# VH-VL binders against RING finger and SPRY domain-containing protein 1 (RSPRY1), part 6

Target 1, 184 residues: RING finger and SPRY domain-containing protein 1 (RSPRY1), of Homo sapiens (Human) (q96dx4r300to483)
Amino acid sequence: LFLKEGRQLTYEKVNLSSIRAMLNSNDVSEYLKISPHGLEARCDASSFESVRCTFCVDAGVWYYEVTVVTSGVMQIGWATRDSKFLNHEGYGIGDDEYSCAYDGCRQLIWYNARSKPHIHPCWKEGDTVGFLLDLNEKQMIFFLNGNQLPPEKQVFSSTVSGFFAAASFMSYQQCEFNFGAKPF

## First folded at step 25 (VH-VL)

Design BB2 (from Z1 with light chain T53H)
Fold by OpenDDE, fold request of step 26:
Structure BB2 (fold): chain C 184 residues (1-184), chain A 120 residues (1-120), chain B 107 residues (1-107)
Amino acid sequence: as target 1 above (184 residues)
Amino acid sequence: QVQLQESGPGLVKPSQTLSLTCSFSGFSLSTEGVYVGWIRQPSGKGLEWLAHIDWDDYTYYNPSLKSRLTISKDTSKNQVSLKITSVTAADTAVYFCARSPYWGYWFDSWGQGTLVTVSS
Amino acid sequence: DIQMTQSTSSLSASVGDRVTITCRASQSIYSYLNWYQQKPGKAVKLLIYWASHRESGVPSRFSGSGSGTDYTLTISSLQQEDFATYFCQQSYDDPYTFGQGTKLEIK
């Protein structure tokens, strides 16, 4: 399952294109803007805004990518329905035990309101962040431009299924999602 | 100066529970990013990671031994304890306590180790 | 589990020699690799972390390199105090695993 450096992905992953996964305008915080096609999000507020996608992962191996449009603070990854996206209280993905997030601005991984450093450089505009969810192995793997981090497994102590692609945005941050509409 | 010192029974009978204690100084296990772990080394063999505990009381175990291991900390005493249940001859080894100053990515300070022999 | 294999279990060298020890992982560990030095009756010493970062206080003659599955510890000019056993260790995935060790002996 692990990638070799400098090589393309050799494992089969399931994308969300066949089921038309998109950002869920009905499961989004108050001030987050979602594009008409449901693949781009932008925060125009001073609050920490969040969104989940429309597709729930209950089994298998799933992958999606995000293109960094702005290089500020965002927390992007996976969250269950039980995760709290309370913008008024500053909760985002990775701030509870039901979510885990990659932060390329502060170079952190977030889980249960705890952060730990990762070795990736700060993300830049145009960078691609990958998100792998393997429910068979109970692990999440984050990628920056194809370079993967160690698997994250802690979230599976609280839940083992029912994950959504999810993201939280600080002010004036924006990113584009690819759930399989374009080749990875 | 960072120092770690292991203490144990030296000899344990099969099927009994092995209790080890790591006493440390020069740092605090309440500091964010700090871990303390246990590694063992059978005679003439390589090192085996057993478990470690972090500043926020999260525990991490070697999956192959998880059912037999319990790691805990007493921050006020600067101690970390490890219990291994149902020991066998395979658990005979030198047991090391080590500090990870940066989120478990490496161990920068080690104790000198304590020998534990499992014998009837 | 990720298996760590060092190229040799023992190596003979002389003071002043350039020494290279290789460590191979069964899968890519993306530079989450550390090198340690062990001497009898003494605490294990960290030499290199994250594949190429020298720990503070470690002499400049020690260096680490590598990526993917293959990593190398280099001693540019061996000193008398460098005769010891060296271990690589991956911290990419649990359980953390070590190489079998390379004992560096005097020729």
Scores: ipSAE 0.893, ipTM 0.938, lowest interface PAE 0.5, mean pLDDT 94
Fold by ESMFold2, last read:
Structure BB2 (fold): chain C 184 residues (1-184), chain A 120 residues (1-120), chain B 107 residues (1-107)
Amino acid sequence: as target 1 above (184 residues)
Amino acid sequence: QVQLQESGPGLVKPSQTLSLTCSFSGFSLSTEGVYVGWIRQPSGKGLEWLAHIDWDDYTYYNPSLKSRLTISKDTSKNQVSLKITSVTAADTAVYFCARSPYWGYWFDSWGQGTLVTVSS
Amino acid sequence: DIQMTQSTSSLSASVGDRVTITCRASQSIYSYLNWYQQKPGKAVKLLIYWASHRESGVPSRFSGSGSGTDYTLTISSLQQEDFATYFCQQSYDDPYTFGQGTKLEIK
């Protein structure tokens, strides 16, 4: 997780955060399991379980990565405080106008409960998924193993607050977050 | 099977509004992922994407022209319309409508185009 | 705006030739690239989508390749009906811009 002026994140390291960026055990749906270190999440329930991280970003350019542990259905991306995953059972990140998510199992981008396909192949265990939020240009960019998708812009038409890294998990799905503690 | 046909006024005076209609058959604009859009080609020049509208009534406009463009659809008549306000000689072109079967990522069926000339 | 450049405006070839038409984007477009064929008096025809996928009904002599900023359309054995103008188009970011076209002419 870091702030960089411009889009040169793959060529330069800028601003390693010293804060404790992790998944927020107090901002999570009922049945999601979060590791003691706050960087892994797993759903063992039949419902679609969600979480936001501890750090809200409202300016600049930010980036985090996820390692795919299981290759099933997860929706991972960015959400504001207004995203109401606890109030809409069966709805997760990307299923309202306050969130946008990448789904590497079904090869979809989710926004406002609408999906569209993307060109990436299905993700596999061990793959690295990147999540860029550019608050200067008002766009979100998703990466699979360094390969970038078209920018996503529609979520910015509905947002009035900052964004959190966020994710939703189908049964038995698991991934590991990297907010910058490890090199990208 | 899939067919699209443009109709328009042929001649429009400067500063007026250009209205175009695309009539189509062989597909439904209510089908998820289906878009209909407008592309134009000035004489002897390349193609320029103008706008498209999706199955769920979301509209998408070329940013440089957005303030002058309105796209709309009438699913019951199998029609998509484009209006361009405050036309000038630069708007003289052949206007094509085209269908995307796949979220606007490519246009697999095109009409034959209709020429619109802006002249006093 | 992403600029799409087809550096060759016209290309002369004979029936049976292998022909390559190039297209360059001003930034990486990650295979969000289409090829179209235009003949006078005919509807525009989609040939290739997402850089390398041949549209249904397009003869196998047409193929697309490339990545990043550089893309090509190849006709492996040119036929009389292939004399036309060819356009590339990026579908990566709005406005969804086209190349200027390459006219393929009979030698």
Scores: ipSAE 0.595, ipTM 0.828, lowest interface PAE 1.9, mean pLDDT 87
Fold by ESMFold2, fold request of step 26:
Structure BB2 (fold): chain C 184 residues (1-184), chain A 120 residues (1-120), chain B 107 residues (1-107)
Amino acid sequence: as target 1 above (184 residues)
Amino acid sequence: QVQLQESGPGLVKPSQTLSLTCSFSGFSLSTEGVYVGWIRQPSGKGLEWLAHIDWDDYTYYNPSLKSRLTISKDTSKNQVSLKITSVTAADTAVYFCARSPYWGYWFDSWGQGTLVTVSS
Amino acid sequence: DIQMTQSTSSLSASVGDRVTITCRASQSIYSYLNWYQQKPGKAVKLLIYWASHRESGVPSRFSGSGSGTDYTLTISSLQQEDFATYFCQQSYDDPYTFGQGTKLEIK
């Protein structure tokens, strides 16, 4: 997952053999279901449910992908430990100053509970969404099926490192994470 | 009817602060997604984006000029102001105010511009 | 900074001609590209946003195309009122830079 520096269009997969990258069942809101292998999450509750992964990114350039299993509302991106799961208030990833998220259903980027539209079409089942975090340039970049959006920088005014892959799910939504086990 | 009009001093001495005001009508800067910004054009040259401010008071500055720029708004007066400190002859230009209806991705309405000359 | 280059600074053309104005970005900008028209004595006018979307009220003879680093504005049948300077602008990353402009002269 550690990308080659100096080129936004060139990537090199980093072997994480000493650390298993997966969704953290101990860092999850109350009603989110996580698969046994730790790479899929599904919300069957009426609340907006959230999770962070097990791997903290503190330096360098990192990239992961998500496969859209259901095409409804999800907010997927990056969050620090300080990001709060306020499911009783409808807050998820991208709804505070410590997280930034891509929403492919409503075609929005979320930061600090503010949204802005993006040029991508609505995601559909089977789409691949990419998530790049560049801690050298202090930017986040989102991709839909290889198509890149403008870099997102505003989250770095509140925090500079310590990010986890993270996602929030509306009822009946599901996706599958790929931290590098499958080729990008 | 969206209208924007720039107001400025016309002539400013070097090292002083240039203050510009954009007065607008036909829209509210409180509307989600609406930005107002400043673009300048030196005589016979291209356009240079300077800054914009959004409906929620976030400010955005051209990085090369950021230390000299301050953008602010007064939503109750339908005004956006720009200050440029420590001006030099390089700041002589026509200054335009413009609105983006869509998160700063494009500017669909522009003022006529106001000329500012920096000269002793 | 993303440099926007309009390689042609001026063009001369006749009424009725098809005119193409080009704009090249120093890196890919993924269709975050606008076209503006500046006429003498008039406010700057948005023509095209997001590379190919024509702004409301803009005549259908104006169209935009391109991807990656290379973008074009096409005027399919030039009219007398199209005498103006045309600028591209990228809205991908700050500073949101403009091309140098292409002045279209009607002969």
Scores: ipSAE 0.605, ipTM 0.830, lowest interface PAE 1.9, mean pLDDT 87
Fold by ESMFold2, look of step 25:
Structure BB2 (fold): chain C 184 residues (1-184), chain A 120 residues (1-120), chain B 107 residues (1-107)
Amino acid sequence: as target 1 above (184 residues)
Amino acid sequence: QVQLQESGPGLVKPSQTLSLTCSFSGFSLSTEGVYVGWIRQPSGKGLEWLAHIDWDDYTYYNPSLKSRLTISKDTSKNQVSLKITSVTAADTAVYFCARSPYWGYWFDSWGQGTLVTVSS
Amino acid sequence: DIQMTQSTSSLSASVGDRVTITCRASQSIYSYLNWYQQKPGKAVKLLIYWASHRESGVPSRFSGSGSGTDYTLTISSLQQEDFATYFCQQSYDDPYTFGQGTKLEIK
């Protein structure tokens, strides 16, 4: 998680050593495999499988990272609980008005099942992807190996808080999450 | 061949609503990723982005002017319109419409512009 | 708002010169920057998008470079038709602001 000096919101200074952050095996679509330590996910199904993490972000500025294990199609970002797992219809995170996602394989940003291209190259194995949620400025920022994209704001027209880190995986795709236990 | 042409009133009195129309040909505003927008230039000054509308009817406005702007489209007529309410002399400018072929990231085709003067 | 500054408002040059026009953003814009050319009585013309990508039909003497906050348009060998006003524009965050322009004049 990302701490911003000078902001006086509780979540701006969160040390996750006191909060167990992991992928939520109880908030996951039917066929997604989650590792025993809760930080890796892999899809072995033909459908587009989704998961949210265990902690809800209601205020402040938050950040997590993902290490790309496989370079195929994944949609990774932020979703509220109202974002539905419609995996049998091919919908994932970023395919409704309650979620926004970065796709480093197809070089797209997804919101409400609409996509737009971004300037980043295709991600590759070992890349670090960053995900910033700024609830003060109402924006989401995505990073590839430290390089920022334009802020994403459209999701805030439908909701203003209650976000979880979230991801959707195409068949055989896998990544590892870092919610702050490892240094960024 | 992509072409855009602006039309407008030429002269508008202060406090009235300025209405502009962009008529275009050679592309469809229903094509994914295509935007049409408005940029203005006061005499001898720089360019100011005003608004754009995308293929899926989402609208995007310059935040400093948003309360006074309305952009809309009529895809069947290949037209995009802009309204600016409560005009003042500061709204005197050449108004351009322009197409983005690529999610509003750049505008590759521009109209010639139309001068609008706000004066009593 | 992201302010785009072109430090030179007018630049005098001769045909054949190498000309550089600079543009500075008030914050990093990560190559979301475009260059446009404007001549009196003509439509505005896109030259460069995403900092360094030349638009179709633009002569190879035009090139763009830069990163972060600092961007440059270069004309490697100035031609008579290149005398115009040049604007940078950021497409990183709304409002999508333009530089003030640099007028390139015949010396």
Scores: ipSAE 0.584, ipTM 0.825, lowest interface PAE 2.0, mean pLDDT 86

Design BB4 (from Z1 with light chain T53R R54L)
Fold by ESMFold2, look of step 25:
Structure BB4 (fold): chain C 184 residues (1-184), chain A 120 residues (1-120), chain B 107 residues (1-107)
Amino acid sequence: as target 1 above (184 residues)
Amino acid sequence: QVQLQESGPGLVKPSQTLSLTCSFSGFSLSTEGVYVGWIRQPSGKGLEWLAHIDWDDYTYYNPSLKSRLTISKDTSKNQVSLKITSVTAADTAVYFCARSPYWGYWFDSWGQGTLVTVSS
Amino acid sequence: DIQMTQSTSSLSASVGDRVTITCRASQSIYSYLNWYQQKPGKAVKLLIYWASRLESGVPSRFSGSGSGTDYTLTISSLQQEDFATYFCQQSYDDPYTFGQGTKLEIK
C-alpha cells in the first residue's frame, strides 16, 4: 500500500514484501471464490458476497487499487470487523455504519445502507479504481483512473480506526486487487 | 412549480435565539435525494452556507457555526426551520432557504430571502 | 475551509460582448463547482452545476469550464437581462463555500 503524491498532511510507507496483503479467505462470506494468489475475487452465487483483506489499518494514510475485471455491481472500499456480511439479504460493504464503499456500476457511494451519486462515469473493464484511507484527517477518498471524488467522512461518526480493504460482489462480478505489489 | 418562502422575526436582540421558517410547495421533502438548506448573505457581502436537512432527516451543519445551529423539518406542513442561538450583529443578513434536487450538490430553487437584523 | 476567490469584484461590458468570469479554489475541487446568478428583487438562479453542466432552462450562451482549482463562467453574447451578480460555489467539501461575487454592469 503506497501513498500517492501531493494530497496528504502525513503519510506512511510500508514494505509489502514484509506484509502479505491479500484477500482473507478466513474473513469472507460463504460463496465468494478467491484466487490462489489472494488478489482476485469472483462471486459464483446469486447472493451478494463479501471479503476483507488480511491487513488492519489503525493509523496513517493508506491506499490500494482495484482493476475492474467485470463492469457489473460491486461495492468496494473500507470496513471494520464490525461490518457484517448479510449475503442472503443482499447486504455488503457500505450497507452498515462500519463500512463505506464505491459502486462504479451504479455510480454511487454507499454508507449505512444509504447511497448518493457521484460524478464519475460508470466503470468499464480495465479501469483502475483507487481507495485512500486517511486516518489523520478521518476521511476516505475514491478515485476512478486517477480522478478524485469528494472525501467521505460519515463512517467516522461510528468508528475511527481498525479498517480493512473490503469488497462485495454481485453474481459473476470480479476484480483484481493491488495492495502495492505492482506500481500504482 | 417549486416555490420556497422564508419567514422570520425581522429584528432580534443580541444573545437571543433567531428562528426562521421555510414554507415550500411543488415538491416533497420525502423524495430521495431532496435536501432543503439555509444560506445567508450579510449586506453587501457574499453568501454563506449554514445548514441543510435531507429527505431521511439527516442534518448537515457549517462546522464553524454548528454549536449554535439547529435545523428541523415538518414534512406534513412542508416546512423547514432553522434556529441560531446567541446571535450577535454578525448574524445580521438576508436569509435564504433553497432546495437541492440532488443530494445537496447544487441548489436549483431559492426563496426570495428574509432580512434579519440583530440590534438592540 | 476551501476558499473560493473571484478576483474581479465588478466588470463592465456592453450588450453583445463575450464575458468571462473566473473563480479560483484554494485546493482542487474536481469539478464540484456551481455558478449562480443573483439580481436585486429576484430569487437566486442556478446556471451551471458540476463545472460545465447547463441547468435546464438556462440559455446556451452560458457555459462553464475548468478543472482543479481554476473555473470560468462564459457568456458568449451578453444580453440586457444578463447584468447581475455571479457567484461560484464549491460543493466538494463542507462548509460549501461561495466566491465573493462578480457584479456585471452595463457599460
Scores: ipSAE 0.547, ipTM 0.808, lowest interface PAE 2.3, mean pLDDT 87
Fold by ESMFold2, last read:
Formats: structure tokens, sequence, C-alpha cells
Structure BB4 (fold): chain C 184 residues (1-184), chain A 120 residues (1-120), chain B 107 residues (1-107)
């Protein structure tokens, strides 16, 4: 977790311990399993299952990480409340105009059901994926083990705030979220 | 065999609109991941990316020039067009069209270029 | 805007020489870097994409390397047809800027 205010020397650290950022068991598609801590999710169904976290971001610069537990198809990124889960139709995070997602298995960035390739290798179990949302510059940046991709800007043509960390999972896929409780 | 060819007016007066057309063959601008774009080179200077348009009609512009640029395509004619409004002598350059086969990350096929001079 | 700097504007070499052309970005571009060749009267030619990937049909004497802000194009044994101007270009963030070029001339 970090907050940055662009080019001004201004910062505010957010202590997420008092906020309890986690995956929202009340904002999840039907068949996704969420751990008791709210930081791990796993799909045991044949459908593409989705979730948003509990914290909505409206301003500033935000960052979270995910540890890859299984190296299969997941779409992880940012979505607003307007993003809809269509789990049996294969629509997840990145498949509408209100969400953007990183796919480290197929090496794609997803927005509005369109994909583009990225330079990162396929993710592996144990890899750390980073997700930066800059609401000042209107960009999203994805990282694999500290290596960043070009900024993603297309989602901001449809919405400018109100984002949640979000993810979609193919069958038997699993990852662990870190919203700042552990050092990055 | 991929081929691109630029056509333009040669001479344009200051303050007028410059219109350029790229005619291409050997590929379709309907193919996923294919972009066609415009790059220019002023005399004795480096290359400057202007704009590109993708297979799904999304447009991308150099931010410093965006207010003066319009890129469009006609897939049925295999053409991409660029308009530049309010031209000045600084717009005098060789204009290239180029294809990206891979989401605009590089341009693997270029036209020969067309010289446009802005002069009164 | 990301500035791309080719510190050498002109470089003289002989046929058979190993030649290195450098390119520096004003910020890290994470291997989103291409190399192009331009000769008078000819179309611009892509040589290297994503820093080190050789374009199809480009001779294997060309190679690319580098990371972060510093990138290099190498020609292992210079041929007569390699005398040209070479441009780097970043594809990391718009505007997708080019270096000013390095002209490779016969010694």
Amino acid sequence: as target 1 above (184 residues)
Amino acid sequence: QVQLQESGPGLVKPSQTLSLTCSFSGFSLSTEGVYVGWIRQPSGKGLEWLAHIDWDDYTYYNPSLKSRLTISKDTSKNQVSLKITSVTAADTAVYFCARSPYWGYWFDSWGQGTLVTVSS
Amino acid sequence: DIQMTQSTSSLSASVGDRVTITCRASQSIYSYLNWYQQKPGKAVKLLIYWASRLESGVPSRFSGSGSGTDYTLTISSLQQEDFATYFCQQSYDDPYTFGQGTKLEIK
C-alpha cells in the first residue's frame, strides 16, 4: 500500500489495519470460495467467478499486491460498482467498460472484453503481481515482481473514480491479496 | 505482401487543413491487434509519432497535437486518413504511414513517405 | 514525455567492424524499445522490437540488449548495406518518442 500525490511533496499513509481491507463476501459471484481472513479466493466451479474488495477508492494513488498461488487463468485488477459479473457467460473483471485486468497466464491486459498482449512472461506460483491506481493522472499500472508495464488509461474514458480491487478466477485458480498489511 | 502508400497535397498554405491518405494492401485493418499510424520527419530532424487507429476503431493521438489531429479509416477501401488543422511551417515534413501487427508496440511496415511543405 | 537520447549523432566505421549504437531513455521503459533503420529513398525498416527481439528477415548480425534506461543496438560484422541512420523508439507511454538518430558512415 502506498499513497502518492503526483508531483507535489505530499503524502498520506493509510493504515489498512483500521479499515480491514479484504475481499467482500457480499460482493462476489455465486461459486467463489473466500478464506476466513478475506484475503484468499479460490474457484471450485466450472464458471468464471469474480469478487470485489471492501474498500472503494475515489481519490489519490493506491497500490495492492497479489501472490500467485496457482499459475492458471485469472484476471486481476480494478473495477467500479457498475462492473457486472456474468460468471456462466465467461464475463469477469476486464470484460466491460468499468474494469481493467491483468492476466498473467495468457499474458494479456483486458479492458471492455478486448485484450492486448504484454511483455511479462507467464506468471508462476509465488510471483508477486502489483496493481497501482493513480486517480490524479488517470492511469493504472501493473507489475510482475517489480517490473512494470505501460500505463493503462482506457478505462478512464468510461469512469474516473469509485474503484475496487477485483479479480476473476477460472476453475481451481487461487491467489492471495495483500492490501498493505504485509510489507511490499 | 504488405504495402502502404501515402498521398498528400505536396503544398499547403499556413492556417489551412492538411489531409493525408494511406492506401494499403496485403493486410486487413479488421484483424485483431492491427494498427495503422502516422509518423512524420521534419527535414534534418528525427521521427515524431502523430496518431494511430486500431482494428476496432479506437484512436490514439500524440497529446501535444491532439487538438489538431483527426485519424479515421475506411476498411472497405483499405485506407486510413489523417487531418491536421491550422498548419504552420513547423508542420513541413515527410509523412509516413506505417502498420503495427501487434497492438501498436512496433511498426513493421512503412510507406515511402510523402513530402508536405507548408508555405505561403 | 519520455525523451530518447542517442548521444552519438554520427559514427564512422569500416566494413567488418563491430558497431555499437546506444540509446538512453529519460525514465525506465522496461524493454518497450524498438530499433529502426532509415536509408535515403527507402522505407524505414524495423530491426529489433521489445529491446532484444529480432524482426523476421533481419540479418542475425543485428542484436539488441539493455534494460531500464539504457539500450544498445549491435552490428557484429558491419556490411556495406548497413551504412544508414538508426533510430531507437520507446513504446512504453504516449507520445511514443524516437531518438534523434545515429548516422553510421564509412570510415
Scores: ipSAE 0.613, ipTM 0.826, lowest interface PAE 1.8, mean pLDDT 87
Fold by OpenDDE, fold request of step 26:
Structure BB4 (fold): chain C 184 residues (1-184), chain A 120 residues (1-120), chain B 107 residues (1-107)
Amino acid sequence: as target 1 above (184 residues)
Amino acid sequence: QVQLQESGPGLVKPSQTLSLTCSFSGFSLSTEGVYVGWIRQPSGKGLEWLAHIDWDDYTYYNPSLKSRLTISKDTSKNQVSLKITSVTAADTAVYFCARSPYWGYWFDSWGQGTLVTVSS
Amino acid sequence: DIQMTQSTSSLSASVGDRVTITCRASQSIYSYLNWYQQKPGKAVKLLIYWASRLESGVPSRFSGSGSGTDYTLTISSLQQEDFATYFCQQSYDDPYTFGQGTKLEIK
């Protein structure tokens, strides 16, 4: 995750020596495969699989990116520890009040099991999705190839800190995560 | 045909609570994606968004007025209500209710508005 | 809050004229911009949504364009019934805010 001050959307190189977030192999559903370097996830099952990253955001402004490897159904965004999307019952990020997710396949935003449409086109392979979490302003902003959506604020009625980058994957979907290992 | 009609007291004294009702027809506030909101317009001035409520009873308020606003709905009666507490002369305006058919992104149907004057 | 400023508060024109009204946001609103028409004693009418999409039933002489902070409502050939007040409105962030309005009057 990249730490930012204010609402600046310009990104500097992340010092890899300070924060190294990766997908948490200990906080992942059964059939989601995480790459050895912890930056890629692939669902090898017919179930909806989820994962959270290793870094908890309690303050400040944070940003990460995802490269879409496959263009199927995924729900990617932010979730707290209270999010219950690892119960093997088909729940994913955005299905409770403690998480919010961007879905570029169905063109939806998910929060508390509610969906609303966004104006971004369907994501395609190779697209970059950006995820901004601003705990100062209590908002999440989603990007597709640099184009941002209106801020999402509803999740902050339930929680104001303790967010993890998180993602849920439908069958055979795959994404690559950049938490600052590469320049944004 | 979508129709909305505002009703209010016309005159309210300072410090009192203003109660407004929006009665609508031609659509249901149980339909996913549908919102009903309130917008006001002081004489000779621009429009100010106050609040809106969605089909799932989520409420949205103008932060500057949130502490004084309460929006609610009665789906069975096709009505949306707005209460404004502790009114002052600054709350004198024409009050409109409007429908948003698509997640609050725009308002496609408006009432004709009802004038509310705050005066002693 | 996002401030919306229209290029002019009043504009005089004649029937048949091409009319342009500009709206500027204090920050980028990424096409989350709507245009409305207001006439005395009548319900406000939606003209354009999402910057350039024409609302159903609205005459094709109305069009919207723009991006970022700057948006434009254009009436290609002004008709008698078009004399009214026009408002822009952003729906990018709460609170939703409106421009001050542009009153289009007959010359």
Scores: ipSAE 0.904, ipTM 0.949, lowest interface PAE 0.5, mean pLDDT 94
Fold by ESMFold2, fold request of step 26:
Structure BB4 (fold): chain C 184 residues (1-184), chain A 120 residues (1-120), chain B 107 residues (1-107)
Amino acid sequence: as target 1 above (184 residues)
Amino acid sequence: QVQLQESGPGLVKPSQTLSLTCSFSGFSLSTEGVYVGWIRQPSGKGLEWLAHIDWDDYTYYNPSLKSRLTISKDTSKNQVSLKITSVTAADTAVYFCARSPYWGYWFDSWGQGTLVTVSS
Amino acid sequence: DIQMTQSTSSLSASVGDRVTITCRASQSIYSYLNWYQQKPGKAVKLLIYWASRLESGVPSRFSGSGSGTDYTLTISSLQQEDFATYFCQQSYDDPYTFGQGTKLEIK
């Protein structure tokens, strides 16, 4: 979770104290499987399963990436602690006012259980999806293989900080997170 | 088929509130993804986006004008209204109502426009 | 605000000519760019959306291209009804700004 190279020189530099950024096995819906290293998740259930990462972002500009392992329906983005995991009711990341998500299978952006289309093609296995959170300008930006979408701003009408990287998974979907341990 | 028609006061004095109404037919503002908005054009000048409202009552405003604008809709009457407070001569323009069929990404149907003149 | 610049305010051409109109954004807009046609006394008409997608009912002589900050509208063989003012508009970030227009006139 840190700024893109080059942008780090014009944006906040963070002095980390050995923070281990990974998916939070204690902040996850019931049937989601998380890898031992904490960077991969897979849903093997018929329900829509969700997770937040371990690191809360309160200020600055932050970026993480996801590698698409399976190209099916996933909703990946940002959520606060107030976002509800109502998996039996179909509520995941992007389905309330405290979260916003990118869906590369159906080509949608999700906020408050509303969707809108985007210009990106459907994601493919091996694609890199980027997730930028700018708490200074109060916007979220999604990328597919470096190609960015318009900034998303509506989630900031309900909350202004306290975001976690988060994702929701349809049956048999899987992706791998990169919070900065690997070069972007 | 799709038709939009603007109506307004024609002449407004400075400091007053300008009220505009868009009446439309051939589509429903309750249809997912449909937006109706307002764009204006001063004489001999370019177009300026003002505001739009979506099928689910979310409103979107030009940030430079947001404190002066109010957009609203009446789905039962097929109408969208715009109010602009504290008008000045800079607000003299032709005002267009337009529909987006696709989440505000483009406007595929426009009204003919209505001229509003602000004179002291 | 993203400024949209159409450097040519007026352009003269003859029926049958190939005409190109340019539009430049002050930052990258990633193909979130539309083209509109305006004639006196007529409603504004959408021609092109998302940089290169032709609106239904628009003649195929119209095409759009470009990426990043630089976009073009091309009319492959100008017709009498094409003499109008053409505006670009970005739909990337609010306010959704328009270019100042390019008036296409009979030579």
Scores: ipSAE 0.593, ipTM 0.820, lowest interface PAE 1.9, mean pLDDT 87

